# Designs tried in a protein design chat: VHH binders against c4kar8. Part 107

Target 1, 263 residues: c4kar8
Amino acid sequence: MAELSTPSPASPAPLDGGRGDELEKFTLRGARQILQLLQDLITHRGLITAHTGGGHSFMTAVLKVDEERGRVVLDPSPDPQANRRALAAPRLTCVTQLDGIRIQFPLVGLGEGQDKGRPALFAPLPAEMLRLQRREFYRLQVPLAHELSCLLKAEDLARKPVEVSARVIDIGAGGVAVVVPTGAAEFVIGGTLPACRLALPDGEPIELDLEVRNLNRQTQRNGTEQLRVGLRFAALPRAADTRIQRYIFKTERALNAKARGGL

## First folded at step 8 (VHH)

Design k18 (framework vhh_7pa5_2)
Fold by ESMFold2-Fast, scan of step 8:
Structure k18 (fold): chain B 263 residues (1-263), chain A 125 residues (1-125)
Amino acid sequence: as target 1 above (263 residues)
Amino acid sequence: QVQLVESGGGMVQPGGSLRLSCAASGFTFSSYAMSWVRRAPGKGPEWVSTIDGSGGSTSYADSVKGRFTISRDNAKNTLYLQMNSLKPEDTALYYCAKESEFYGTEFYDSPFDYWGQGTQVTVSS
């Protein structure tokens, strides 16, 4: 049968560049540039978070670049279950930072083996890598005291409509990240949640269509499991954009003033 | 600019102790959680311990619980890791890492935004 009702578990590629032209100026595609950046990650002992899909991730690092075989060699996770998830994943999205520069790259075709008698993960060299200054992709961490929330209009596991009030943990020009209890709703990467309501201080909630961009499972300090959901503004009216930018600016100013006064 | 500089590593016998230090600058130290992460070739990076900004809350990996103690001195902008009852499997490069504050339009998370060069701990047989 030709029913395609279930979207691919692999995130739309590129997840961080579904509009490739928007990120083209920040994308490295030259083989020498990619090799140099990977070597810089080795030199600076870069900690890499590798996202395996379904909200799962693990920490890794580049052991070496094998130019002869055209592949990158990575440390496996000390958690065998994380390694099994990684090997089963159709792709990894690797994220790291160097001196305030965000670096992101995909790895496809992950395998396992040994490097000099030690367990290692292997993947072909990535064809592209993103490098972004924080100023170019800024996200404000929302103060807990602001109690920012977003009412999500979604579906549960039985495809019944459900409304979930989610806590907003960060916000930027392009979207928000929210936290929901595990199982509160079903989220499909690339799916659209229509007519959601973002509550900002000083005014009526903003009605927005949100696209699910990523999912991250996290265990809270009290042992409860929560799902972090990354949501992109699918259509942002000018008035809404102005209110969001004003909130970000005002909050940045207040945080900056607090930091300077807290000597 | 953010700088994190680790020190205190070295060579010890099994059962020995070491205290690691991390000197932080370029940010409001007391406003961020701090972590220790270790890496040995073939094992990959392993989170070891985290302490919140105030020092009131700590957490540890199961492999070090009861043997390691994380602490901080916010007046000195310094993070510590007291390591007792060291085992050969504790041999690794130990990094001081700062919790991420702001990033990302597409929400792939990286828990740390800065880390140091690391300090080597070797526990001999």
Scores: ipSAE 0.403, ipTM 0.766, lowest interface PAE 2.4, mean pLDDT 81

Design k19 (framework vhh_7pa5_2)
Fold by ESMFold2-Fast, scan of step 8:
Structure k19 (fold): chain B 263 residues (1-263), chain A 125 residues (1-125)
Amino acid sequence: as target 1 above (263 residues)
Amino acid sequence: QVQLVESGGGMVQPGGSLRLSCAASGFTFSSYAMSWVRRAPGKGPEWVSTISDSGGSTSYADSVKGRFTISRDNAKNTLYLQMNSLKPEDTALYYCAKESEFYGTEFYDSPFDYWGQGTQVTVSS
């Protein structure tokens, strides 16, 4: 087996199969844009992971773009079985990175042949390519075992300063959602909470300003009421942003490993 | 800005040795697993080896196991590949690759998010 043995998250639906409205703004459909992006992958010697379905994938790269014939030419896998799976698949889902930007595109109608006497795979040019920058729309549901908390600097109903330790229930690139007991503090949509402290594993708490974005009362199964507060990060330092993204990445990967029957 | 710069490639006779290095910058090197991937004409990219963020765990492709050793120096932000008993079939461009921090369940994931330009290894008599 010549394929990468590093663990990968569970495979989601294909590009055209979900989240259409959210992903449309990141989807390239212009022929010139698609050609330029494929050429950039050649220039950067881009490593592409081609998913063939059923949890199978192999590494490939773009050898050239044959604009006259409307085809992309790809390296075959060193593993003959991976090539057989690819040729039998109705569609490949190709994913790669370019300067931290995720690129994803489908290939349909894969064939095999030779390019200058060497084995190659051929496919029609993709009609669309997904180009994703930051996952700010993604929110990780925080595992209870992580005991993530945020110390909020807020005001009570009499406008006196209070500190509230709130449990973080979800986290994303743009903010957190926390739960607090009803009546612990007053929150106003659009209001700023300065110098709050977000406690992540592996390091000192992160001091940051938070803006109240939404409020939602929740009744738990036991009948107790709590307030869910959506908070946006304001003036987030790069180091803090990096630590938050790293936590999200590592936690999601661990959760996906458990979902596949791992520990 | 993430950068990975490979060095140490060259021409060597069968049975010889080479040590590849990869200088990393623009990210917290000690927080990510690192890999070596190679690409030879007509064969496509082939994964060679991976090392965990702490250096406590390593894995190798069957074709190089027992001959190659991956290591890292987190204080120097440097990844290494010691290549012994080199064979003509080891001839390839060798890339340093960073573990992807892309996540989520709605998208297919790629194991790497950055790689270098590569360093050429040629094993010939």
Scores: ipSAE 0.449, ipTM 0.794, lowest interface PAE 2.7, mean pLDDT 81

Design k2 (framework vhh_7pa5_2)
Fold by ESMFold2-Fast, scan of step 8:
Structure k2 (fold): chain B 263 residues (1-263), chain A 125 residues (1-125)
Amino acid sequence: as target 1 above (263 residues)
Amino acid sequence: QVQLVESGGGMVQPGGSLRLSCAASGFTFSSYAMSWVRRAPGKGPEWVSTISGSGGSTSYADSVKGRFTISRDNAKNTLYLQMNSLKPEDTALYYCAKESEFYGREFYDSPFDYWGQGTQVTVSS
């Protein structure tokens, strides 16, 4: 089952933010698609973390898919207690990564037996599997302290060039979201802003062509209106892509370290 | 993009030593913890050791403590595992594994997002 279950009060949220709505388009429910994805996990020797509940998990891998019996065969844990917990659990939540793609699926009705004379765990094939490229949907919320800005080259209502310094509120592999005062410039969805300048730490501003993807007008509590503009990177030199990704990686790791109690 | 290539495996007698290497490319190596994971015949994957991105912190599975040493050379983008006092029970395919970029952010998560093809270690007399 598709089971982005609401976490208990004692559990962290299953996803960072409101991306759950978009996950349905990445859910596989076709029998052949599920079989192919499981086979890909076998081919790539995928390391799987199987969560048994109560904060318990163990590492496993798919040994094979028994299509005729409708079963998946898994490696048991080297820890006998982990195997006992798994067999007693009403379900396992299996999570893995494959080339940056998150794969998640439930297993219900786990049993034990042998495969080619070796101990194995088996379960009915899952009815669905989640396959999500998290990086495409992940947006780093830019810390206010970083003072990240983008100088936008846009036009006013008279089509006269104007430059607007906008605060970057989030950044991802595909673009940025910025805030500008209402009326500072005219933005049209699908329009291109050439030669904008993104100011990242550790170097010169990056010159980028940006495409307007979305607009959201917001009224602040003080009555001031702001426009949030979602911008796609139209093309990136390799060096610019590397700097942007490095910023995202470093900032996210620092936030993860803090959330995990500091590494 | 991301690639991890293990080497240094082979056949060795009990009590012998081997040094495994993992050449990493396609990511900022010093920014991620790295691990060794092994898969023995008839047993599932077993975590062996982890080293922090800076190399300042290490951890080991109880089965290898005192015998194995994990290290890294961030200037060369290379991870190492020095294996001493090898036992028949150490026979396995050894994988180099990269810390997941998003580990710890989600309720259900995997600690690794990339790993190599593995290098075979066989300990027999």
Scores: ipSAE 0.283, ipTM 0.713, lowest interface PAE 3.9, mean pLDDT 80

Design k20 (framework vhh_7pa5_2)
Fold by ESMFold2-Fast, scan of step 8:
Structure k20 (fold): chain B 263 residues (1-263), chain A 125 residues (1-125)
Amino acid sequence: as target 1 above (263 residues)
Amino acid sequence: QVQLVESGGGMVQPGGSLRLSCAASGFTFSSYAMSWVRRAPGKGPEWVSTISYSGGSTSYADSVKGRFTISRDNAKNTLYLQMNSLKPEDTALYYCAKESEFYGTEFYDSPFDYWGQGTQVTVSS
């Protein structure tokens, strides 16, 4: 008989495309840095939300890093259906937090087995991990009661100027996400929308240049479509930045106070 | 309306070659990374290869590295997978998959937002 060898795990898919390029400055690719971060998650017993696609996710944790076999060992879900979805998924998007810092990484090639007699999930070590240290990646979900809107200066399908009042659904230091009816305007990733007006509750609208970063079409229960548009602040004067940051902080504080005051 | 249509699958003997194609429509093809994913009978999906939006960067699963080549033609909105030195273990349905708009964000939890119906590859002696 020959020596038994465990086959090498499949290489993790990289964080690539326009998304990866924008987040490059926060992407860890060093093997030692990745191993240290995974070990930190183990030490702090960090809970991980593993997204399997289609709105499905489950809670997991890194139990162990197997450096010899180049893989991570994950805690399976107590829900057998969640584990079946995870094993069927082409990739897991793992999201966690350490000391207020958002951490994201992909896992590809998930398998199941046993670790020291206990059920476990296994995946190759990620080639990349995203460590988001900056407030520009925090997004406040805007309360509906605030009726936050942004007047977009866009173009229709015939490239004619059109103004669209869009509902702001989330806001961060780096931009906003808005919802518009499908067909209200044409948006192109990388396109600039000049002189848009962001209406905050306490003052005059803020005039901003916005860059289209993300597009997502959503079909509502009644069959109508809406378009979610991610917009980056292309240029942000200090006064506007201060006002947006104050709105975010004040709203976070009010939501936290409301949660405690309900006691 | 996003559409991904795979073709080029078939039956080959071990050591043979096949070229898969994926015709894309309904989105700006040149703005997204594209991937090939496969499913063998009784197994979960396995990522095979990814190519960046410009074609300047590629990656491969260890099981296919050196044998498969991913490429794209942005003028024709077409993704390709050249498969050489095929093994019985390569037998699977092969899917063309589009990069998710919001992968790695608060907005979306899947690395792929669309894939096609797949094309069958059978490697048999």
Scores: ipSAE 0.000, ipTM 0.122, lowest interface PAE 13.1, mean pLDDT 77

Design k21 (framework vhh_7pa5_2)
Fold by ESMFold2-Fast, scan of step 8:
Structure k21 (fold): chain B 263 residues (1-263), chain A 125 residues (1-125)
Amino acid sequence: as target 1 above (263 residues)
Amino acid sequence: QVQLVESGGGMVQPGGSLRLSCAASGFTFSSYAMSWVRRAPGKGPEWVSTISGSGGSTSYADSVKGRFTISRDNAKNTLYLQMNSLKPEDTALYYCAKESEFYDTEFYDSPFDYWGQGTQVTVSS
């Protein structure tokens, strides 16, 4: 347990591509960090949604944190059936928001009792808490199995219109990175590509205006040349923004749930 | 800079009435459903009522149906809760809560993304 008491602080590196362990940057495992975050939820009177499995959830809140006994004290649901489901569940997945930051943590070993003569739920302190910060700069590495693509409307070297189907490598709230075949089109940093079409797994393609932010030439292990293009969402309707964020959140949670069943 | 500020709480006798207000800023108010949630010691947070963005649809917890009325004034970015025939069981901190941008129970989403500090309602007998 001594190794858990020596954190190594490091500045986060710029996101130049997504990774399956991207959520690790937003996961708190230090006991003091966890205690402070739980205390912040008390101070801000945070409403917590506790998921008990099978599509069931109830609202709770942290009543107090018992540092000496290493446990949290929670409000029970006013619905007795929800409390029975919670106590029977092998794990609760607790989700809340703190000033727009998503907070998620597991509770295992839930029990019931009283706090100051009132009903309460008790659980050991979570070993980890997800605090999803920097949403604007977060980049999800798109799984190859999703076959995410963006149809780019660009020009060739003779300024003739061309349509290029580009594979989406990573995606964030502010844009995408795509891979384009060598020679497929001319790209200029700062140039705008109007009416491009982003294909997400569920639903029709989203029509977007994209601005070229960066260009990186890559040589694959097999010697194949490709161009990685960083594209910013120049004009993003709210409905499109919501769909993109929903795809990112769903994919991140699915990947995190498989890699770390605790969150 | 989403802000939700509740007001209008206070002490009232059983059978009395009270009107809560919630001043909203930092988002397009009319585009989101708004809810009232209450929290009393030992009971935990309880959803009370929701109103759609347009105000065309409302829903209520069984415990408050027929006694409470939720409404909104989109021109003033304000949510209201008219509470009539108050009971000691209505004693709680009342929160104004904003509908989340997206909600999916399969992915452990919260139905709310913002809420205020609350306003205390005490029904004393």
Scores: ipSAE 0.466, ipTM 0.816, lowest interface PAE 2.4, mean pLDDT 81

Design k22 (framework vhh_7pa5_2)
Fold by ESMFold2-Fast, scan of step 8:
Structure k22 (fold): chain B 263 residues (1-263), chain A 125 residues (1-125)
Amino acid sequence: as target 1 above (263 residues)
Amino acid sequence: QVQLVESGGGMVQPGGSLRLSCAASGFTFSSYAMSWVRRAPGKGPEWVSTISGSGGSTSYADSVKGRFTISRDNAKNTLYLQMNSLKPEDTALYYCAKESEFYETEFYDSPFDYWGQGTQVTVSS
């Protein structure tokens, strides 16, 4: 029997490695802007995913902003173990969204206490917050007609090598999402799949290393269980990056033209 | 623009029933899993239930299993939560939440990318 997985965030991804320079233009550092954004999260009852490291996260929300004490007050998790992990973590990475805008910020020095007689978590106000429009992390939904595939080099449950031809369902600058039958291979978040081959139109397949970032089980209408695997490009040659960007641009232009009534 | 609007909350006695609805617009509803999440003072947000895009698979938090039933009508773009045998502990603001777009990047991911303003459920005697 196929099971629907509880939505789980991907393992925490690093923010560094050249991404810091790219993301600087989207980073808010003004105290008033940060306070306003946190207040907007309260007003819109924003659900926040707090990443505590080691692939763990929990849901929280901002209860209030204490400007006098320079701190933010958050809901604790209903799971005591998640709260213990959060308090032990040197840093939380908090992720949410407002009207399609991704918001991300760090919290350091988390403590616990009470707010109006109820359990609460406390942290100093973040010194920075990332505001990223959806387009900056855009994923192209791959048209079925393109039959885009990636040959994955993975391992089965017994750690024996296996090759799986996976259908690419979306693609971006940082990676691809693929669909495979459940049980086709063993995937572990953070694991590396070496020397995989991405087939793009009008050229030789691109050989690259992929890192598993997330897993999501889905049940088809016919009862068939599929596994959606998120894969990041661990190292991408300039020529490969150029070809991927060209494919995304060309396909998006064609889809946009079709949506506007066609040529 | 993605929009999720919850309704059907209210006040009910312990042991009573309520049916919550969530009207969805601005995306291909049948292509995404949908969830119910609740938030009560002092407890923080708690995942309650998820249903696959087709409606073929469902899952529930242990605290509500056997009492709540999640369902969807893809022709009407509507998500439901049938709540039976309600307990005081079920008192919370109930949110409808959409499965996140899959982003394979160096960014941290969230399981949900959109949610509504919620509908209040109060169970008291």
Scores: ipSAE 0.435, ipTM 0.796, lowest interface PAE 2.7, mean pLDDT 81

Design k23 (framework vhh_7pa5_2)
Fold by ESMFold2-Fast, scan of step 8:
Structure k23 (fold): chain B 263 residues (1-263), chain A 125 residues (1-125)
Amino acid sequence: as target 1 above (263 residues)
Amino acid sequence: QVQLVESGGGMVQPGGSLRLSCAASGFTFSSYAMSWVRRAPGKGPEWVSTISGSGGSTSYADSVKGRFTISRDNAKNTLYLQMNSLKPEDTALYYCAKESEFYSTEFYDSPFDYWGQGTQVTVSS
């Protein structure tokens, strides 16, 4: 059996390079800050997902920070194949969370050895770490009453074109997540769905191209399977971007007002 | 605020049983798959078991299949792990982990977005 029995939503794509300059304000580059953050992960027993590329990942944790030698020591996977993939990879992308803060960092030059007589993985300290609050990649949970849908242009199990009306469960500046019945269409991470139509409550449907970023299967209360699909806006016209942002802002404001018991 | 609080760990002899609990709050519990992950001395984190949001589907690591049973009570927002026929190799810190709520379209994704502090299970003679 696979180490994780549910499909990993892991995307093979790296952090968007076009947003590198924008993310500078969330990037830690001070050696002292990096050391402190890694130590916090040890103290809080943080679980780390290490992506090795090609859709592969494994769970690890920081064992210690070797400040004198300028390296981090990681738990190897109990799966020897995962360790071989990690050692062969040009880089690891490590993702974790601490107190609602997303932490992401690269490790380059991974090696193996021993720490206190136990197998361990070693890498030079990362030169940078990304530290993001959840609100900085905010996703509006779409109210069921809005009946927000996206008509997807995809392929079925026989590779024939099919149109699937999918319910939008969340939406952000960079994309949407939708739910699709299992078997209604085939999706591949990194694949493009052209000319899909996003229906917002006001106005004409927005035509846009969507890139598949992640997939996750879930079982509903009645035992039926559904597939959650994370989709990125591959090319978003400014007019469409404005409409989506307006919808998000308006809906968030309305939900906040309702939560306060006001109008 | 999402919170996951594990309990039920302790010391048992080989062949014994323990039932772990995880109290969840701050999210719609029935909408998310839940998992147990363990970290043993000298080994990295190992996925143990997952249960779907409805409780209709379960899965287990080969090392625990037939001995452990995952379950949930959605009315009480509680996840359980019934551990039978415990072995010394089951000695570990056991974490309750929540399926990722947010789909990242711009970043790498993780299968889990929250986990608890863990509860220690020690199996020794």
Scores: ipSAE 0.416, ipTM 0.786, lowest interface PAE 3.0, mean pLDDT 82

